# VH-VL binders against q9hk44, part 33

Target 1, 202 residues: q9hk44
Amino acid sequence: MNSRIMFIGGVPGVGKTSISGYIARNTDIDIVLSSDYLREFLRPFAPQESHLETSVYDAWKFYGDMSDDNIIRGYLDQARPIMGGINRVIARALANGEDLIIESLYFVPDMMDEMVLKNAFLAYVYIDDPDLHRSRLEDRINYTHRNSPGSRLAAHLKEYRTIMDYSMDMARGRGIGLYSTDDYALARQRLLDDFRKFVDRR
Short names: E, the ipSAE of ESMFold2; O, the ipSAE of OpenDDE; V2, 0.75 times the mean of E and O plus 0.25 times the DockQ between their complexes.

## First folded at step 18 (VH-VL; framework fv_utomilumab)

Design q5 (at its last look DockQ between E and O 0.85; V2 from the best seeds 0.76)
Fold by OpenDDE, look of step 18:
Structure q5 (fold): chain C 202 residues (1-202), chain A 122 residues (1-122), chain B 108 residues (1-108)
Amino acid sequence: as target 1 above (202 residues)
Amino acid sequence: EVQLVQSGAEVKKPGESLRISCKGSGYSFTDYWISWVRQMPGKGLEWMGKIDPSDSYTKYSPSFQGQVTISADKSISTAYLQWSSLKASDTAMYYCARHESPSYTFEDFDYWGQGTLVTVSS
Amino acid sequence: SYELTQPPSVSVSPGQTASITCSGDKLGDKYAHWYQQKPGQSPVLVIYQDSERPSGIPERFSGSNSGNTATLTISGTQAMDEADYYCQAWDRREAHVVFGGGTKLTVL
């Protein structure tokens, strides 16, 4: 049987972690990885003063003043090593016939190997309403990140939404499904259904 | 039964505008994408572009970008291919074809229209 | 742009096995689909996702894909199999659909 691999992208606050858990429980996939942890895993091996030591919302500072362009540049710089690692992780899962879900802030299909693109279900989750997005960031402490105040992330909503818009454009332009979590229940069900369709065709 | 029914053959002159249609039936129109494929006389299949009827998102082949417009009216389960100004070189058979969402598939065309012959001559 | 290359023609005797190749850069890392087109008719999907057969397609049709080459194989070729065959892939980088140049299969 072929491996069931899902790679889901989204900026903080969109609900990708919760959705991934939901899908895992409903498909009996035991392994769910987060790019947050993958990033932490890479940090000891990163050069001193690496981009990996900086939060993604501050990564633009490496390029000068805050701008959409610099935000994206910083984002892509951080994404590069993480996406490389993700490729290896997925490749291993495929080779071993293991099921796997990866949820990631860093979602750059152009950095993904062809074999991964062929064999993994790709999805990008987003929020249309910026106010809802802000509120969900603030409320993270009540759900998935119990010891991390959401107010800190909410202060960087602009940067996240810039990254989201960029990622959505990239995803859409490459035939990857976009899922609005404004209606969270609908989004997760739709994503689950599409994932099942993907798996059933293989 | 799933069907894609295209509009009839067209005979036009250079410089004229044209819109041909592809009507889907027997399935949920918005659940599938529609592509347009050109086949010049005695030549191979050429992908022109595709549309998601659910939100009218379009993607064009570089060769056809700016040369044609693909649209859809989901209320009547119809996709369109149109030219603002036809050329003699536009003479060809044009097919519409259905494929599932690229979100969970890899764009195999399971159903095709019967084709629309477009002849452009002075 | 991504390109798929097919031989312009292949000939086979009735009852023999026909093989039609489709070449592209890392095509094995993509899904290849195959279409049959007879004169005056619309294309018909005969193989999808490298090796899957749609309902109604004879078992003598099979497909494979590895490296840079996808292959459509027709075992026990019949006269009715004479047609043009097109391979097709999806270039996900640009979300473009790409067809091969087509192969005319002649059954001698």
Scores: ipSAE 0.754, ipTM 0.898, lowest interface PAE 0.8, mean pLDDT 94
Fold by ESMFold2, look of step 18:
Structure q5 (fold): chain C 202 residues (1-202), chain A 122 residues (1-122), chain B 108 residues (1-108)
Amino acid sequence: as target 1 above (202 residues)
Amino acid sequence: EVQLVQSGAEVKKPGESLRISCKGSGYSFTDYWISWVRQMPGKGLEWMGKIDPSDSYTKYSPSFQGQVTISADKSISTAYLQWSSLKASDTAMYYCARHESPSYTFEDFDYWGQGTLVTVSS
Amino acid sequence: SYELTQPPSVSVSPGQTASITCSGDKLGDKYAHWYQQKPGQSPVLVIYQDSERPSGIPERFSGSNSGNTATLTISGTQAMDEADYYCQAWDRREAHVVFGGGTKLTVL
């Protein structure tokens, strides 16, 4: 009756694509959107200051030396237009009573519209162990992103973990569950159970 | 049955320390956050702060930041509120209350403790 | 910080409908919850998530939330409904819980 909306955040290598597929299969939600493809769709039209033509792990270079602050500034520049689009996609799904799963690198609570905060199940997936995270990035080509160069992504673990830590800090206490995929099977089951509880209360 | 059982009434002098407790039973303690709520004599409810017992994440109301310490021991399903140095103005009823994880709820307090009356007088 | 305002008191006759308001900037964009507190007792949740009623709460209790105002409505008000009523919201961005100042309901 009411839309079942899940918005999952996470950096590359934490398993957000595979876990969103698992949730979709176990909830019979047919539409799963990835911000990776939304980003490609948006790139020709995005504002220049978003720097969406640049990989997220290089966006700090527009601000000077590599630092946590500059990594986050570059991330937020890219997030603005993508989060704007995500807000509208969720608003459409809510208005039409449609179910939707979105998984996204760009997950910024301060850029979420109030109707998203009130009506969507919000979750952030992460990996605690940096060595496991590196391994997951290197193995990414074997599981969910065939032909994506995992070794290239693993070289940017520092940038991804900086974004991950920032996102977790911004999410903490704001009703955004944090799900460690160090144990993937446990994480996907807890996320599914929590989503079902969220849906059942509305 | 779900219960939050608080420690007994306290009569203290200014400058003394105090820790009061809230023990949860009949439910999975780490699935629920605990808030502390002050009610001064004849006054309304004031949120003091909250804790997630699963990892001890704590958030304080700005009015109470630095005035009290909130903690939990999940091995004995107990949350605590403590003062290092009580003031007469700390005289009030103190409630603990739980809400389900905000990962899938919106912080409604479904069960409350019976309250602990703290009286601080010189 | 986010604030919720309630009238200090509301009076109704037995059998009539009581309405208790709770005002806050864009409160309709948040969920409002309501608690009943009788003298000498702990608060009891009577409405959550704007309009949902916990198990054991009589059907005469209902709630709504739109714009800047949430409303607790008690139809067929009984003497046993005489109590203080508090609204509560969650300032999600600051991670703060906020209570209204309370409303004393008198049934006379």
Scores: ipSAE 0.719, ipTM 0.877, lowest interface PAE 1.3, mean pLDDT 92
ESMFold2 (binder alone), look of step 18: mean pLDDT 93; pTM 0.949

## First folded at step 19 (VH-VL; framework fv_utomilumab)

Design r1 (at its last look DockQ between E and O 0.87; V2 from the best seeds 0.81)
Fold by ESMFold2, look of step 19:
Structure r1 (fold): chain C 202 residues (1-202), chain A 122 residues (1-122), chain B 108 residues (1-108)
Amino acid sequence: as target 1 above (202 residues)
Amino acid sequence: EVQLVQSGAEVKKPGESLRISCKGSGYSFTSYWISWVRQMPGKGLEWMGKIDPSDSYTKYSPSFQGQVTISADKSISTAYLQWSSLKASDTAMYYCARHESPTYSFEDFDYWGQGTLVTVSS
Amino acid sequence: SYELTQPPSVSVSPGQTASITCSGDKLGDKYAHWYQQKPGQSPVLVIYQDSERPSGIPERFSGSNSGNTATLTISGTQAMDEADYYCQAWDRREAHVVFGGGTKLTVL
């Protein structure tokens, strides 16, 4: 019997955390890891060049003007140590026959080890409609930070959609399913069904 | 019963165009990808490229990029392989084959067409 | 690009075990699939995902894959097993399908 491993990517506001919880409940997988907390754990130890102390939507500033290229460069700098950790976590789960769901902003196929590519179900969630994406970011902020001032994630929609479009381009053709959560209930059912097929083939 | 039925053998001259077909039946055509595979006389199997019929995404082998066109018409469950100008070196058997979505599979070809022999000579 | 190497031919006597190898750099980190092709026929999948046997394939066919080498094994080889055999993998990073050069199995 083999480990059931899901690694799901997506930017803030696309519903990856909610979908991951849905999958966990419907597969009885007990361990779900979020890169939001993995990033916080790694910040005091990460190399300076990763710039993990900076929000991902500000990381382009280390390279000059705001551009798609500089947004992606900052994203990839941050992704490198986190993806390294994710590779090790998956390798341990595989070696021990343990099940695992990881949901992550940092999802870079070129940084995945070959054993991850062979043994993990890989998926990327997104939102087609940018107005819907904005509203989902606004709802997340209001729900999560109801009574406190803070950064408005929706103000950084451009940065998030640049990362999303890049990630989808890099995923296409590499056996990474793309799941639009514009219809959330349909997306979660499609993802669950595909994951079950992946597990059943083994 | 799952079937991939290819168009009949072709005898052509250099410089002529050609489109051959692969019709799927007995399954949901858009749920599987189609690859084209060349086998030159007495030689091995060579992957040419693939298409996802659901949205027409294509990927070519570097050896065939720009040399052929792969397409599909999902309304009639058919994939195509096309040359704009045939060469004598295009003489070969051409197979279509399907695989499940690579989201949950690893591109094993469970069903193959019967092959289309293309002969190009003056 | 990623390459798979097979011996050009393998000969066995009826009833013996045939082993056909497929070599590639870290092939064990990929899934290997195997196809049988008899003269004038289309290839037929005989092993997928290293060691899985499709329905209808005789139990004498088995497969393994580790390190740099995948192996197709035919126990109790019969005259009807005489065919060309191809290994295949997926180079996921480049999104390419890769076939080995093929092995002619002769049963004498």
Scores: ipSAE 0.712, ipTM 0.878, lowest interface PAE 1.4, mean pLDDT 91
Fold by OpenDDE, look of step 19:
Structure r1 (fold): chain C 202 residues (1-202), chain A 122 residues (1-122), chain B 108 residues (1-108)
Amino acid sequence: as target 1 above (202 residues)
Amino acid sequence: EVQLVQSGAEVKKPGESLRISCKGSGYSFTSYWISWVRQMPGKGLEWMGKIDPSDSYTKYSPSFQGQVTISADKSISTAYLQWSSLKASDTAMYYCARHESPTYSFEDFDYWGQGTLVTVSS
Amino acid sequence: SYELTQPPSVSVSPGQTASITCSGDKLGDKYAHWYQQKPGQSPVLVIYQDSERPSGIPERFSGSNSGNTATLTISGTQAMDEADYYCQAWDRREAHVVFGGGTKLTVL
């Protein structure tokens, strides 16, 4: 296959958007998609049961009280239509021989086709230190989200970390690389190197 | 030169414990995963499980989950396969094999140990 | 659990082409690897990622994978190619490695 495709997951604040840009610039991949925009695109058409109109950190409310299980249920409900779309987008890129990077809060490889999994580089980025994570959420306004106060997201750190832990478990259990962005520079370089190794084997 | 050198043949009785080893050399031990593969006499290859020596993460085949323990000591570039209580049915050749990280590869085994024959009989 | 199926045996005359198949559900959507094992020896990787040859493997060895079937092809088969051959895949969903049952190739 000639397509170079990266699918990178991570909750807000981990730096996946910035890393994706870094990878794109260093590999000459022109197309970078964000699940944030994909979500907005799908909201008018998504199934009602996906509750895509609700923020992911509030999705647990459809199941009752806040709990890890309900947080994950809400997350997965939203993930279903988005992952379906991402799967089709990647399939199209593969069919056309197009290079593509997709960065996404919603990272559920089990919702992807085998052919897509065969031909895409998968990675999950995370933050170990919860205080650092909080800080980075608060500081988003200074970087990738210049008109969005980070304090709002920081208030939902618990929900994000729950999703992160779940996603990390899923990723690790499926041989997907985990990249701690506590050392951001190291993480992005390691990710770039691994992506290159992935591509070079094809 | 990349090499995986396994410990010598073992003759044991049922109920005994056993740990066999696989030592890697000629490469960065923590940069590759190690799998263990069983081959019973006259039979085919059976994947048992694998370990990431860098953090000792393990994954087992359902058939071998709870039956064996895979571990590694990265300080001496060695992976281990162990039984707490051997059975006669554990009689087999056991291979360790190296593969690149599943992060960017699809777990083809490029180097194999010479095998360790384990015989369990009363 | 994911399973790979191989014919128990394949026979070929010297100089002829041997084909060994490996079947699995949507195997073409996975990567298949092949190993050669001679009596009393460890397995040797002869094909990886469907069709790639490791260094040192003769060009007469080739591989393909589509649909539900991967195929190892040995052109101009030689006596030295007589061995057991195993296909192998990796199931990402479970992160499990799976081997086929093996095929004994006899060179007549």
Scores: ipSAE 0.868, ipTM 0.929, lowest interface PAE 0.6, mean pLDDT 95
ESMFold2 (binder alone), look of step 19: mean pLDDT 93; pTM 0.950

Design r2 (at its last look DockQ between E and O 0.63; V2 from the best seeds 0.00; counts 0 for: pae E 7.6 > 2)
Fold by ESMFold2, look of step 19:
Structure r2 (fold): chain C 202 residues (1-202), chain A 122 residues (1-122), chain B 108 residues (1-108)
Amino acid sequence: as target 1 above (202 residues)
Amino acid sequence: EVQLVQSGAEVKKPGESLRISCKGSGYSFTSYWISWVRQMPGKGLEWMGKIDPSDSYTKYSPSFQGQVTISADKSISTAYLQWSSLKASDTAMYYCARHESPSSSFEDFDYWGQGTLVTVSS
Amino acid sequence: SYELTQPPSVSVSPGQTASITCSGDKLGDKYAHWYQQKPGQSPVLVIYQDSERPSGIPERFSGSNSGNTATLTISGTQAMDEADYYCQAWDSSEAHVVFGGGTKLTVL
């Protein structure tokens, strides 16, 4: 096995973009793919039932009142075409012996091909403290998205935490690591160490 | 140095409750899941379920869901398998085994307990 | 749900090569692990992740996995290798551990 593949999941504000950059720099992996940009590329071609024209935090509205079930249903509608694309991207990287890091809001274990589950290092990053999560969302303009005010995203903390809790529950028992970024420096080092161990065991 | 030490053999009657234990030593207990595996006399290995000792999240085989309770007390590095009402068909050898978590998608059981023989007869 | 099938028994002469198979739908897309169990003893991991050998396991134990079949291979088989052997994999659909039915290896 030649390819070193990392697939990091997480909702906005948990630090997945920053961690993917840290891992890339410390492993010399040149290709980092963000599903945020894949989502934008896919929007004009995606089926209408995916609701990709709507922000993930509003997708529950297609099903009625705000509830955990409706938030999750909206998320899964959007995830289906994006996860299909991610499966194919990883398959290409494996076939060509290429290294790849993917960081994605859309992280649905039931939609991952067996080849992804076997050959990619899978991790889900989260923030346990809701107040810290809100603060990270509010600081977005000062870190990774300089022209996008964080107040807009922080107003949707409930939706993001519902998706986060669901994703963590779905990842349990599937050999997918859960990493709290409440202590960011500790989390990124643990991720790097675990990724290296994964690659070495193969 | 890594060891999983199980509680001793049990002889019980149908309808009695029972809790057996599996104590881990020589490693970071919360870094590994613990599975329970049943082996009926003369038969193969059957996975019953597993627990993440770090937060007590459990996953059961469908065949055992509702039949047993898996729990852990991380403060004493111990996992448990419990019946509220034993049946004669529960007579078997029960093993605990560990597998690495959370960043491994592989469930190879690198260390096993010595087994606990449970005999249920009337 | 997902099932792993092993032959009930395999017999070999001392010094010969033993092959124990484990069959499952698309098993080559999963990792297969192998355990040895001698009478009255706990299982012992002998091969993990298709082909990796834990420390302390003799080099004559090897493994492979492709298509629908994983194979445990014991070269230069010795009398002490006589045991039950179980394959094990992960069922991604149910997030469950699955064992094969076991194979009794006899060394005549």
Scores: ipSAE 0.064, ipTM 0.676, lowest interface PAE 7.6, mean pLDDT 88
Fold by OpenDDE, look of step 19:
Structure r2 (fold): chain C 202 residues (1-202), chain A 122 residues (1-122), chain B 108 residues (1-108)
Amino acid sequence: as target 1 above (202 residues)
Amino acid sequence: EVQLVQSGAEVKKPGESLRISCKGSGYSFTSYWISWVRQMPGKGLEWMGKIDPSDSYTKYSPSFQGQVTISADKSISTAYLQWSSLKASDTAMYYCARHESPSSSFEDFDYWGQGTLVTVSS
Amino acid sequence: SYELTQPPSVSVSPGQTASITCSGDKLGDKYAHWYQQKPGQSPVLVIYQDSERPSGIPERFSGSNSGNTATLTISGTQAMDEADYYCQAWDSSEAHVVFGGGTKLTVL
């Protein structure tokens, strides 16, 4: 198995899309998938209980009042079909020896197959500073999402940070690297270096 | 050159507290995890737990959960293993070892400390 | 808890091939790593990710992993290879590092 596969997680605003692009360019990996598109792909076919028709920051509404628990429940409901698809995609890439980068809001290693965990480089990117996180969400329109008002997402910072904390805890528990993008340049370089080490040792 | 240098041998009595250290050099200390491994006399290697020095997140083996405390001071590139109350059964060699990658695929230890012998006797 | 099982001892004559096994449930779906430890010394990584050799490790050391068993193979075993060998893996279910019980390799 000589495929180079990276699975990078992070909530909106952390810079995972840009970092993924940076890594792709610096490693000559041509295929970069986004869970945003995977989500759109699955929406017509996803189980009703996944609630993919609603935004992740509203998914808690299916469980009642806003709370950390309900936010996570809603997040996980959406994550299930998407992570299932990601498993299949990575499995295919592994089988064919294809290089692949996947960047995803939905980062649930507990839903991943062991073979995938073994053969893919997993990383989670985050932001420590909530104010910086907010500003980056607001600025998305100026960078990677030119037709999506950042102010809309910034209004849901609480939900995203709740998901971020949950994902970080899971990542830590599995020994998956956490990368703060408070220093964006440092984070992307560290990720690139670690990914190269991963590839080099394979 | 990457090195993990541990503190010297300890001779203690039951009930005493102890903290031993592992200092990393030659690499970015916060970019790698540190594990502690126990080896009782004439016995095998036992993983005790690990720490991410960047934020001091820790994970313990069930056998050592609540028995020891793993910590780190990243300002001086040092990890610690400590007991609040030593037992005779804590007599062993203790190694620190570096985890090379933040990926679960690389939970191998590429560099080890020289070990710290802890002897606990009345 | 996830466990790795090794034979307590293996004996070989100089020049022969030594094989040390490490067994665990679906170990082949994990990466196995191997360490050499000589008396009074710290463990040394000799094989990582089933079959990879760190720099400085002789080519006579090799590894494989399939099914439930990882194997460390030492071809042309030398007297200096006498040591304890430990396999190690990561338990994904508990996110714990696990060592085998160790194998004492004796070169007769």
Scores: ipSAE 0.016, ipTM 0.603, lowest interface PAE 6.8, mean pLDDT 92
ESMFold2 (binder alone), look of step 19: mean pLDDT 92; pTM 0.947

Design r3 (at its last look DockQ between E and O 0.67; V2 from the best seeds 0.77)
Fold by OpenDDE, look of step 19:
Structure r3 (fold): chain C 202 residues (1-202), chain A 122 residues (1-122), chain B 108 residues (1-108)
Amino acid sequence: as target 1 above (202 residues)
Amino acid sequence: EVQLVQSGAEVKKPGESLRISCKGSGYSFTSYWISWVRQMPGKGLEWMGKIDPSDSYTKYSPSFQGQVTISADKSISTAYLQWSSLKASDTAMYYCARHESPTYSFEDFDYWGQGTLVTVSS
Amino acid sequence: SYELTQPPSVSVSPGQTASITCSGDKLGDKYAHWYQQKPGQSPVLVIYQDSERPSGIPERFSGSNSGNTATLTISGTQAMDEADYYCQAWDRRESHVVFGGGTKLTVL
């Protein structure tokens, strides 16, 4: 039996953590990994140039002034070791026939092996409305991050939306489905349906 | 029943503009991408490009980039392929085809139109 | 650009097994799909995702994909199987669909 693997990307506030949990519960997949924890796991060992000790929204500072280009450069530097790890994790799951969901801020399919990509369902979730995005960041304390003020992240909405736009372009350019969570219920259902279809065809 | 119905055969002269159509029915049109495929007389299948009808995002083959325009009108479940200025070398059969799944790793075509023959001659 | 290579033609006697190959760099790391096209007709999907058969496709059609080569196999080939066959894959990097050059299968 083939592994059921979903790799879902999205910046903070889009609801990828909640959606991943929803899908896991509705598909009986027991293992859900978060890049937040993977990041913490890698920080002691990551290359210096990855700058994993710095928040992603501050990573542009290593390149100079704030700009879209520098934001993305900083994002990609952090993504490299994390995506390498995610690639290996998925490869292992595939080899062992394990089901797995991975949700990640870092979503760079170009940093993954073709065989891994072939056998995983990839999706990117986003928010169209910036105001809604801000609100959801602020409200994280009420949901998935109970001890972390959302206001801190909301202050960096620009950086996150820049990363989101970049990621969306990449996803589109690589034939990966985009899911707007402006209507959260619709998005999670659509994603579940597509994932089931993916699995059923295999 | 899923169907892709294409517009009828076209006979044109070089320099003329042309738009051919592909109408989908029997399914949610905006849920599946549509590709256009060229087949010159006695030759093989050539992928030209694809479109997401939901937002009209397009991707072209390098060989056809700038040569044709792919568009869609989701209100009438129709995709289009158009030329601003036809050449004799554009003479071919053109197929529209539906991607079997939403945008992810499969990219196979489960349904095809009947084809539109375009003949360009002076 | 990613390319797929097929033999121009394959011949087989009725009842024998026909094999049509499709070669591409690390094609085994991609999904290969196969289409049948008869004269004057639209292509028909006969194999998807390397080895899956759509509903209505005879069991004598099968597919495999490993290394750099995908193979369409037709066991017990019949006269009606005479057609052009095209392999197809997807170049993820560019999100381009790629067809092979096609193989004419002749049933002798």
Scores: ipSAE 0.826, ipTM 0.920, lowest interface PAE 0.6, mean pLDDT 94
Fold by ESMFold2, look of step 19:
Structure r3 (fold): chain C 202 residues (1-202), chain A 122 residues (1-122), chain B 108 residues (1-108)
Amino acid sequence: as target 1 above (202 residues)
Amino acid sequence: EVQLVQSGAEVKKPGESLRISCKGSGYSFTSYWISWVRQMPGKGLEWMGKIDPSDSYTKYSPSFQGQVTISADKSISTAYLQWSSLKASDTAMYYCARHESPTYSFEDFDYWGQGTLVTVSS
Amino acid sequence: SYELTQPPSVSVSPGQTASITCSGDKLGDKYAHWYQQKPGQSPVLVIYQDSERPSGIPERFSGSNSGNTATLTISGTQAMDEADYYCQAWDRRESHVVFGGGTKLTVL
């Protein structure tokens, strides 16, 4: 009947891909999109000022020395074209009555269209414990980067946690649930239950 | 049965402090946000601010920011509205109301307290 | 900052249809909710999320929202529907709740 739309944000290593798969299996939603793939699709077409050819953890370098402000500035530059695409994808799903799960590093509430804010279930996943976050990064396989993806990503924990903290601050009070995956099983069940409540109210 | 029970009517003088309360029962108190709503005599409803009792995150209407304090004690399922220095213009009915988490709802107030009349006169 | 405007009063005869409007910039991009308040009583939610009716609210209450305007409609209006009616929305970007100024419905 009404489209069931879930948009999950989170930095690498917090479990957003695994949670999105869990939700898909438990709701029979067939379409799951990852911003990793959306990013790859957009790279040959993206504006130069987005710096999408650079990893998100290096994007601050275009603005000077490492600082929280420069990390966030580089992140927002990259987010702009990707969020534009996500808005259009969700609009299409809503127009066609289709269900959709999107999981994305790029999760910027101020770049979401009004129809996304009205019609999509919005969630942000994170890890409280920095040591756990580091170990999760070290364990993952990453085919979009050089060989040694876990070690390389973990070296950039500072950049990822800066983006994570910023995203959580921007999400607070705007109807975006914050889900700690330090206890993964609890987080995925809470997220599934909340999504079902959202769907049931509509 | 869900109830929001507010503290009794108050008669105060300008400059006095006041804290009024709103006690929730019959539901999981930390699963719902609490808003405070002012209604001046013969006037409409004005949203003052809200609190998530689970972590005490608060948000105020711009016209009430710095004028009142909203707090909660989740151990006794109670929200509070507090003035450090009342004005005569604070004379009004004050309601508390709850809404489900904005994670899956859109801030509709399904239950309201009975109201607390605050009268501030010299 | 975000504002909702309602007419101060609406009068109808019993059995007729009452329409109460609520106007705000792009209000259709938000959900509108409606409350009934009788003299000396607390507000009661009568419509939420534009058009949904809480349990216990009669079917003659309905709602719509598009463009800049939400509308509460009461068909077959009865004397007991005489009350003040408030619309309310959530300005999600600022995380503010906003009420309209209220409309007094008189049933003669």
Scores: ipSAE 0.778, ipTM 0.896, lowest interface PAE 1.1, mean pLDDT 92
ESMFold2 (binder alone), look of step 19: mean pLDDT 93; pTM 0.956

